# Ledger of designs, part 28: VHH binders against Glutathione S-transferase TCHQD (TCHQD)

Target 1, 266 residues: Glutathione S-transferase TCHQD (TCHQD), of Arabidopsis thaliana (Mouse-ear cress) (o80662)
Amino acid sequence: MQLYHHPYSIDSQRVRLALEEKGIDYTSYHVNPITGKHMDPSFFRMNPNAKLPVFRNGSHIILDTIEIIEYLERIAEVSSGIEDATFNREVVEWMRKIREWESKLFTLAHIPDNRRLYVSKFLRMVVIARMAESPDLASAYHRKLREAYDTEDKLKDPGALRRSKDHLLRLLDEVETKLEGTTYLAGNEFSMADVMLIPVLARLSLLDLEEEYISSRKNLAEYWALVRRRPSYKKVIGRYFNGWRKYATLVKTWMFVRVRSLLRKY
Key: E = the ipSAE of ESMFold2; O = the ipSAE of OpenDDE; V2 = 0.75 times the mean of E and O plus 0.25 times the DockQ between their complexes.

## First folded at step 18 (VHH; framework vhh_7nfr_2)

Design n5 (from m1 with S30D; at its last fold request DockQ between E and O 0.78; V2 from the best seeds 0.82)
Fold by OpenDDE, fold request of step 24:
Structure n5 (fold): chain B 266 residues (1-266), chain A 123 residues (1-123)
Amino acid sequence: as target 1 above (266 residues)
Amino acid sequence: QVQLQESGGGLVQPGGSLRLSCAASGFTFDSYAMNWVRQAPGEGREWVSSISSSGGTTYYADSVKGRFTIARDNVKNTLYLLMDSLKSDDTAVYYCARDWRYSNYWKPEFDSWGQGTQVTVSS
């Protein structure tokens, strides 16, 4: 089993958390979306949506995060000798609900404009370069290019930004209410619903928004403290986000992008 | 409310082809695995094919494997079933059915059904 992912990718974190919680072994491949590695023709052919993570088990390739999680759940069940099992409906409902909030716009809105725009331009140049190198993939690359421009337009739309924020607030309020009655989202046991939520909270923390969005909610704050103690969290997210380490990868990536831009090597 | 509406059924000769469509509304289409199920006269419902929420994974009953192709357009909120090399035994009412999960790694569990479309294969 192979996982193509990046440590800062929310969906990558979700899948990795699931893998760790289930004790499933996998080969890890880092694909940095900021440097445009996910746009490489070989990878792009397998994953034309250029979204991380990508999970591969032999000939079976899964590109959707929740589908990956469900696949892992099934593997775990089968390996444990459970032949006639089903996923928990409440868990799936929470996963669906959490996924409805798209973190990309929200995250980008909290990145300094100079850096955000620089990276955006760089990635567009990468896509253009890849289009020239692989004409057979030109249509798919063009779609990605359009998406990039659309994202920029949304970032200039105060209404869009507000809607994203409001969606997050509603989600967190719902979570807060749920946690009044249960230790975890789908009950008193850790589940894949939590796997979906934890990276969201981690992102908020990374953006220095923990006080505003997490600490201000009593149950959520307790929940956040609880889940951060899990070995899976420490391994998947904590090792990257703890203290000064949260900047290490970003600085390295930034320097790389800047150098490539200066050299016009896309 | 969840709505599923099948279309494209009809009368066709053996060896012919049909394309069924299922228009979905009232829910986030790309968040659910979708299925085709058929019911022949006097028989129970038979699972035909399934497709994951993203369309990346498909499954087929042995009876239709190699002849039918399931597909979906998540932009158009539409499920398709391309039926080639149709046989008399394919005569049935075809239903689109929603699974409450994203994938089909388990036995299908349907929580919503369309009204069905009649497919008749006869010489």
Scores: ipSAE 0.907, ipTM 0.954, lowest interface PAE 0.5, mean pLDDT 95
Fold by ESMFold2, fold request of step 24:
Structure n5 (fold): chain B 266 residues (1-266), chain A 123 residues (1-123)
Amino acid sequence: as target 1 above (266 residues)
Amino acid sequence: QVQLQESGGGLVQPGGSLRLSCAASGFTFDSYAMNWVRQAPGEGREWVSSISSSGGTTYYADSVKGRFTIARDNVKNTLYLLMDSLKSDDTAVYYCARDWRYSNYWKPEFDSWGQGTQVTVSS
């Protein structure tokens, strides 16, 4: 089984948490979207939306995060002969609700403009180069270029940013209320609903927003402390979010982007 | 309110083709696996085909495999069934049905149905 992902991608973290919680062995391939590697023609052909993660088991390729998680539930059930009682309609409804929050716009709104615009310009030039290299894929690359400009337009729209923040606040308030009655989001046992939520909280931590969104909520703060002790969290997120590893990744990524921009070698 | 509205049924000759549509509203269409189910006169309902929420995985009943194609358009919130090489035993009311899950790796469990559209294959 193979997973193409990046350790700081919310959806990549979701799939990796699911894999670790189910004890499923897999081969990890890092694809850094800030360097434009997800736009390479060979990768783009197998993944035309250029999104991470991409899950592969033999010739079976799954691109949707929740479909990947359901696949993992299915193969674990078939292999063990044991139905997972923690995977039910309530869990899927929570997963659906959590997915609805558009984290990309929220994240980009909290990145310094100079850094964001530098990366945005770099990635647009990568797409233009790939269109020239692969004329058979030109219309698909053109769609990705349009998406990049649309994202920049949304960042200029204070209404869109306000709606994303308001949506997150409503989601976290609902989670806070639910956690009054249960240890985990969909009950007193850890489930795939938690797998979907934890990377949202980790993103807030990465953006230095814990106090505003997490610590202000008693039940959510206790939950956040609890889930960070899980081996799956430490391996998938904790390993990459603190210390020298985070710094090394940032330095390598920015050095690559700056060197390729200076050399005009996209 | 979840609404599923089938259309595109009608009368065709054996060997002919039809394309069924199912317009979905009242829910996030791309978050659910979708199915076609048919009911011939005097018979129970027979599952025909399924498609995952993203459209990436499709399955077909043996009776229609190679002749029918399921597809979805998640921008237009529409499910399709392209039926080719139609036979008289394909005559049935065809229903659009929603599963509560994103994928179609399990036996379907339907939580919503359309009203159905009649397909009649006769000389």
Scores: ipSAE 0.753, ipTM 0.905, lowest interface PAE 1.0, mean pLDDT 88
ESMFold2, look of step 18: ipSAE 0.749; ipTM 0.905
ESMFold2 (binder alone), look of step 18: mean pLDDT 81; pTM 0.822
OpenDDE, look of step 18: ipSAE 0.893; ipTM 0.948
ESMFold2, fold request of step 24: ipSAE 0.743, 0.742; ipTM 0.899, 0.902
ESMFold2 (binder alone), fold request of step 24: mean pLDDT 81, 81, 81; pTM 0.822, 0.825, 0.821
OpenDDE, fold request of step 24: ipSAE 0.906, 0.907; ipTM 0.953, 0.954

Design s0 (from k1 with W100S Y102S W106S; at its last look DockQ between E and O 0.09; V2 from the best seeds 0.00; counts 0 for: pae E 20.7 > 2, placed apart)
Fold by OpenDDE, look of step 18:
Structure s0 (fold): chain B 266 residues (1-266), chain A 123 residues (1-123)
Amino acid sequence: as target 1 above (266 residues)
Amino acid sequence: QVQLQESGGGLVQPGGSLRLSCAASGFTFSSYAMNWVRQAPGEGREWVSSISSSGGTTYYADSVKGRFTIARDNVKNTLYLLMDSLKSDDTAVYYCARDSRSSSYSKPEFDSWGQGTQVTVSS
């Protein structure tokens, strides 16, 4: 089994957490979307949407995060002969609910404009370069360009930004309420619902929004403290986000983008 | 070139059933989530159902939940919509639409459309 992912990708984190929690071995491939690696023809042919993660088991490729997790659940069941009671209807409902909030716009809105725009321009240039190299994929690359512009438009829309924020607030409030009665999101046992939520909280922490969004909610704060102690979290997210480490990858990536831009090597 | 071609529409009585098909070509079908969208006369387009790239995840509008089933055959590059317990309100042109998203699903976005197939539910 192969996973194409990036440590900073929320959906990648979700899948990796699931893999770790279930003890499933996989081969890891890093694909950095900021450097445009996801636009390489080899990856792009596998996933013309240029989204992470991509999960592959032999000839079977799955692109949907929840579907991947569901697939992993089935693997675990087959291997153990035991059905995981934590993967029930409530879990699925929470997974879906959490996924409904798209983090991209929210994240980008919290990145300085100069850096955001620089990377955006860089990625557009990368896409154009790839189009030239692979004309057969031109249509799909054009779609990605359009998406990039659409994203920029949304970032200029205060209403869109507010809607995204409000959605997150509602989600966290609902989670807060739920956690009043249960240790974890879908009950007193860790489940794939938590796997979906944890990367969201990690993102908030990464953006230095932990105090505003997490600590301000009593139950959620306790929950956050609890889940961060899990070995899966430490391995999947903590390794990259704790302390000074969170800057290492970002600095490296930024330097890479700057150098390539200066050299006009896309 | 991306091509989507719907079929299977027609006239049916209330309570009846129809099966819509969408033949896809010109792209890697199995790499894309797919959607059904309908448009009733005088109304805007309404999202009906979505299915993930591999078919393991499905979503439905509240208006069709429990009555409609979305499916796909990635070998045949075909999307299906099984419509049961049809109502007059289901009368619309039904479109298959390719989803621009894959790994993250919030609200469906579409980048390609079929020509549509007419479904009419009438006594």
Scores: ipSAE 0.007, ipTM 0.228, lowest interface PAE 11.4, mean pLDDT 90
Fold by ESMFold2, look of step 18:
Structure s0 (fold): chain B 266 residues (1-266), chain A 123 residues (1-123)
Amino acid sequence: as target 1 above (266 residues)
Amino acid sequence: QVQLQESGGGLVQPGGSLRLSCAASGFTFSSYAMNWVRQAPGEGREWVSSISSSGGTTYYADSVKGRFTIARDNVKNTLYLLMDSLKSDDTAVYYCARDSRSSSYSKPEFDSWGQGTQVTVSS
């Protein structure tokens, strides 16, 4: 089983948390989307949307996060012979609800403009270079270039940013209310609903927004403290969010982008 | 309100093909696994096929495996069943059903059904 992911991708974190909680072995391949490596032709042929994560088991490739988690549930039941009662209708409904929040626009709105625009220009030039290198994929690369411009247009729209923030606030208020009666999101046992939610909270922590979104909510704050004690959290998220690893990753990524841009070698 | 509407049934000779469609409304279609279930005359309902919310994982009853293909279009909110190499045993009312079970490998449970479309295979 192989997973192509990046430690700071929300959906990658979701799949990795599921794998760790179920004790499923996998081979990890890091693909850094800020450096444009998800646009390399070999990866793009496997995944023409260039989205992370990509899960592979033999010839079976799964791109959708919830579908990957459903597949992992099936493997765990078949392998152990034990039905996981914690993967039920309420869990699936929470997973879908949490997925609907658009995290990319929210994240980009909290990145300093000069850094964001520099990376955006770099990635557009990478796409253009890849079109020249792989003419058989040119139409797919054209679609990615259009997507990049569309994202920049949405960042100029205050209404779109407001709706994303309001959506998150409503989601977290609903979670706060639910946690009044239960230890975890879908009951008193950890489930895949928590796997979907934890990376949202980790993203808020990464953006230094815990006070505004998490600490302001008593039950959510207690939940956040609780879930960070889990071995899966520490391995998948905590390990990469410690200051040294976060700083090293940021410096390496920025230097790569800066050097490649200066050399015009995309 | 959840609404499921099947269409595409009819009379077909053995070895023929049909495509069933199920138009979905009243819920976020792309968030739910979907199923086809059939009911032959005088029998209970029989699960036929399932497809995950994204369309990437499919399951089939042994009786239809290799002959039927389930598909979905999450842009048009439509579920399909492509039926090839039809046999007289496939004669049934075919229902579109929204999945309510806790996992794809537990017993099928469905919380919403369409009205069904008749498929008749006879010479």
Scores: ipSAE 0.000, ipTM 0.139, lowest interface PAE 20.7, mean pLDDT 82
ESMFold2 (binder alone), look of step 18: mean pLDDT 82; pTM 0.828

## First folded at step 19 (VHH)

Design r1 (from k1, 14 letters changed; framework vhh_6fv0_2; at its last look DockQ between E and O 0.83; V2 from the best seeds 0.76)
Fold by OpenDDE, look of step 19:
Structure r1 (fold): chain B 266 residues (1-266), chain A 123 residues (1-123)
Amino acid sequence: as target 1 above (266 residues)
Amino acid sequence: QVQLQESGGGLVQPGGSLRLSCAASGFTFSSYAMNWVRQAPEKGLEWVSSISSSGGTTYYKDSVKGRFTVSRDNAKNTLYLQMNSLKPEDAAQYYCARDWRYSSYWKPEFDSRGQGTQVTVSS
């Protein structure tokens, strides 16, 4: 089993958390979307949507995050000799609800404009270069280019940004209410619902928004403290985002982007 | 309210083809695995095919493998079943059914089903 992912990718974090919680071994491949690695033709052919993570088990390739999680759940069940689905409908419903909030726009809106625009331009240049190199993939690359421009337009739309924020607030309020009665999101046991939520909270923390969005909610704050103690969290998220480490990957990535841009090596 | 509406059924000769459609509304179509099931006269409901929420994974009943193709257009909230090389044994009422999950890695579990469309195969 192979996982193509990046530590900063929310969906990658979700899948990795699931893998760790289930004790499933996998080969890890880092694909940095900021440096445009996910646009390489070989990878792009397999994943034309250029979204991380990509999970591969033999000939079976899964591109959807929740589908990957479900697949892993099934593997775990089969390995344990359990034939019946252990997924609770409530768990799936929470997973669905949490995924409805798209974190990309929100994240980008909290990145300094100079950095954001620089990376955006760089990635567009990468796509253009790849398009020229692989004409057979030109249509798919063009779609990605359009998406990049659309994203920029949305970032200039105060209404779009507000809607994203409001959606997050509603989600967190609902979570807060739920956690009044349960230790974890879908009950008193850790579930894949939590796997979906934890990376969202981690992102908020990474963006220095923990006080505003997490600490301001009593139950959520307790929940956040609880889940960060899990070995899976420490391995998947903590090792990359604790203390000074969160800057190491970003600085390295930034340097690569800057150098390539200066050299016009896309 | 969840709504599923099948169409495309009809009368065909053995060896013929039909394309079934299922129009979905009242829910986020792209967040659910979808299924085709069928019921022949005096027979029970049988699973025919499944497709994951993203369309990336498909499953087929052995008897329809190579002949039937399930697909979906999430932008149009529509599920399809291309049926080729139809046999008399394929004659049934065909239903689209929603799985409450994103994928069908388990035995399909349906929480909603359409009214069905009739497929008749006769010379």
Scores: ipSAE 0.894, ipTM 0.949, lowest interface PAE 0.5, mean pLDDT 94
Fold by ESMFold2, look of step 19:
Structure r1 (fold): chain B 266 residues (1-266), chain A 123 residues (1-123)
Amino acid sequence: as target 1 above (266 residues)
Amino acid sequence: QVQLQESGGGLVQPGGSLRLSCAASGFTFSSYAMNWVRQAPEKGLEWVSSISSSGGTTYYKDSVKGRFTVSRDNAKNTLYLQMNSLKPEDAAQYYCARDWRYSSYWKPEFDSRGQGTQVTVSS
């Protein structure tokens, strides 16, 4: 089994948490989206939406995060002969609900404009270069370019940003209420619903927003402390959020982008 | 509430082709796996094909593999079944059905279905 991902991608973290919690072995391939590596033609042919993660098992390629998780549930059942009782309608409804929150817009709204625009320009130049180099993929690259401009337009729309924040607040309030009665999101046992939620909380922590969104909610704060003790969390998220690793990744990424921009070689 | 409406059935000769459509409304179509099921006279409901929420994964009953192709257009909220090389045993009322999951990797489970569309194969 192969996973193409990046340690700071929310959906990548979701799939990796699922893999670790189920004890499924996989081969990890890092693809850094800020450097434009996810737009390389060979990767793009396998994944025309250029979204992370990409899961592969033999000839089976699965691009949707929740479809990957459901596939992992099936593999675990086949290999063990035991149905996972924690995978039920309530879990899928939580997964659906959590997925509906737009994390990309929220994240970008918390990045200074000058830095965000610099990276955005770099990535647009990469996409344009790839369209010229790979005519058979040009329409898919054009769609990605259009998506980038649509995101920029939403970032200039105060209504869109307010709706994204209000959506998150409603989601976290609903989670807070649920956790009054259960240890984990869909019951008293850890499930794939928690796998979908934990990376959202980790993103808030990465953006220094824990006090505003997590600590202000008693049950959610206790939950956050509890889930961070899990070995899966430590391996998938905690390992990559330490300051030295985070700093090294940032330096390497910015050197790559700046050198390619200076040379105008995308 | 969930609404599913099938169309495209009809009368064809053996070896003929039909394309079924299913218009979906009342739910977020792209968040659910979809199925085609059929019922012939004096027989129970039979699963035919499934397609994942993204459209990236498809499954077929062995007897229709290679002849039928399931697809979906999430922008139009529409499910399709292209049926080629039709046989008399394919004659049935065909229904589209929603799964509560994003894929039907486990045995297909249906929580909603439409009224159906009749496929008749005659010599």
Scores: ipSAE 0.590, ipTM 0.843, lowest interface PAE 1.7, mean pLDDT 87
ESMFold2 (binder alone), look of step 19: mean pLDDT 79; pTM 0.797

Design r2 (from k1 with S50Y; framework vhh_7nfr_2; at its last look DockQ between E and O 0.56; V2 from the best seeds 0.00; counts 0 for: pae E 2.7 > 2)
Fold by OpenDDE, look of step 19:
Structure r2 (fold): chain B 266 residues (1-266), chain A 123 residues (1-123)
Amino acid sequence: as target 1 above (266 residues)
Amino acid sequence: QVQLQESGGGLVQPGGSLRLSCAASGFTFSSYAMNWVRQAPGEGREWVSYISSSGGTTYYADSVKGRFTIARDNVKNTLYLLMDSLKSDDTAVYYCARDWRYSSYWKPEFDSWGQGTQVTVSS
């Protein structure tokens, strides 16, 4: 089993959390979307949507995050011999609800414009370069290029940004309400619903929005403190984003992008 | 209330083509993976095809792979099944089905069904 992922990817974090919680071994491949590695022809052929993570088990490739998690659940069941019925319906419903909020626009809106635009331009140049190198994938690359421009347009749309924020607020309010009665999101036991939510909270923390979105909600704050104590969290997210580590990773990535841009090596 | 309504079935000759549609209402269509399931006379229900909520991922039963194409329009809240190179064995009632989960291809569990549309492949 192979996982193509990146520590910054929320969906990658979700899948990795699931893998750790289930104790499933896998081969890890880092694909940095900021540096454009997800646009490499070999990877892009497998995943023309260029979204992380990509899970592969033999010839079976799964691109959908929740689908991957469900697949992992099945693997765990088969290996344990415990035919535990699939996810509680409530768990799946929460997973779906949480996934409905798209974090990309929100994240980008909180990145300084100079850095954001620089990376955006860089990635567009990467796509153009890849198109030239692999004409057979030109249509798919064009699609990605269009998406990049669309994203830029959305970032200029105050309405779109507001909608994203409001969606997040509603989600967190609903979570807050739910946590009034339960330790975890789908009950008193940790579930894959939590696996979906934790990376969202981690992203907010990474963006220095913890006080505004998490600490301001009593139950959510307690929940956040609780889940960060889990070994899976420490391994998957804490390792990369606790304290000074988040800066190290970001600086390294930034420098890489700058050097390539300066050298026009896309 | 969740509603699924299939249409597009009919009588077709072997080798012919049909396009099935499923109109969805009463839920956020774009948030759910959708499936086609068919039931031949005297047989159990057979999963046919899966499409992810975004439409980016599709799966097919081996029996229809290469011949059928599942698609969706999330703006129109409609699921489609393009059926080419139809065979007599494809004769069945075809159902649009919503899985309360995401992975229907390995362990399908559906919570909502349409009434079905009859597809008959006969010379």
Scores: ipSAE 0.436, ipTM 0.756, lowest interface PAE 1.3, mean pLDDT 92
Fold by ESMFold2, look of step 19:
Structure r2 (fold): chain B 266 residues (1-266), chain A 123 residues (1-123)
Amino acid sequence: as target 1 above (266 residues)
Amino acid sequence: QVQLQESGGGLVQPGGSLRLSCAASGFTFSSYAMNWVRQAPGEGREWVSYISSSGGTTYYADSVKGRFTIARDNVKNTLYLLMDSLKSDDTAVYYCARDWRYSSYWKPEFDSWGQGTQVTVSS
């Protein structure tokens, strides 16, 4: 089983948490979307939407995060012979609800404009170079170029940003209410609903927004402290928030982008 | 409320083709696995085909494999069943059915059904 992902991608973190909680072995391949590696022709042929994560088991390729998690439920049931009672309709409804929040727009709105625009220009140049190198994929690359333009337009729309924030607030209020009665989101046992939520909270922590969004909610704050003690959290997320690893990744990524832009070698 | 509305059924000769459509509304169509299920006169319901929420994974009953193609358009919120090389055994009412999950074809649980569309293969 193979997973193409990046440690800071929310959906990648979701799939990796599921894999770790179920004890499923897999081969990890890092693909950094800020450097444009997800647009390399070899990866793009497997995944023409250029989205992370990509799960592969033999010839079986699954691109949707929740479809991957449901596939992992099957694998775990087959291996153990025991159905996981914590994967039920309530869990899937929570997963659906949590996924509907647009984390990308929210994240990009919290990045300084000069850095964001520099990376955006770099990635557009990467797409253009790949179109020239791989004419058989040109239509798909052109679609990605158009998507980049559409994202830029959304970031100029204060209404879209406000709606994303309001959506998050409503989601966290609903979570706060639910956690009054349960230890975890869908009950007193850890489930795939928690797997979907934890990376949202980790993203807020990464953006230095814990006080505003998490600490202000008593039950959510207790939950956040609880889930960070799990071995899966430490391995998938906590490890990559540590100083040297985070710093090294940021420096390498920025140097790669800056040097390649200056040399026009994409 | 969830609405599933099939269309495209009719009378065809053996060896003929039909395309069934199912218009979905009242829910986020792209977040649900969808299925076709058929019921022949005097028989129970028979699962026909499955497509995952993204459309990336499809499965077919052995009785229709190679002859039927399931597809979905998540922009138009429409499910399709392209039926080719039809046989008299394919005569049934065809229903589109929603699974509450995204992809679990190996343990289907349907929570919503259409009214059905009649397909009759006879000459």
Scores: ipSAE 0.469, ipTM 0.792, lowest interface PAE 2.7, mean pLDDT 87
ESMFold2 (binder alone), look of step 19: mean pLDDT 83; pTM 0.840

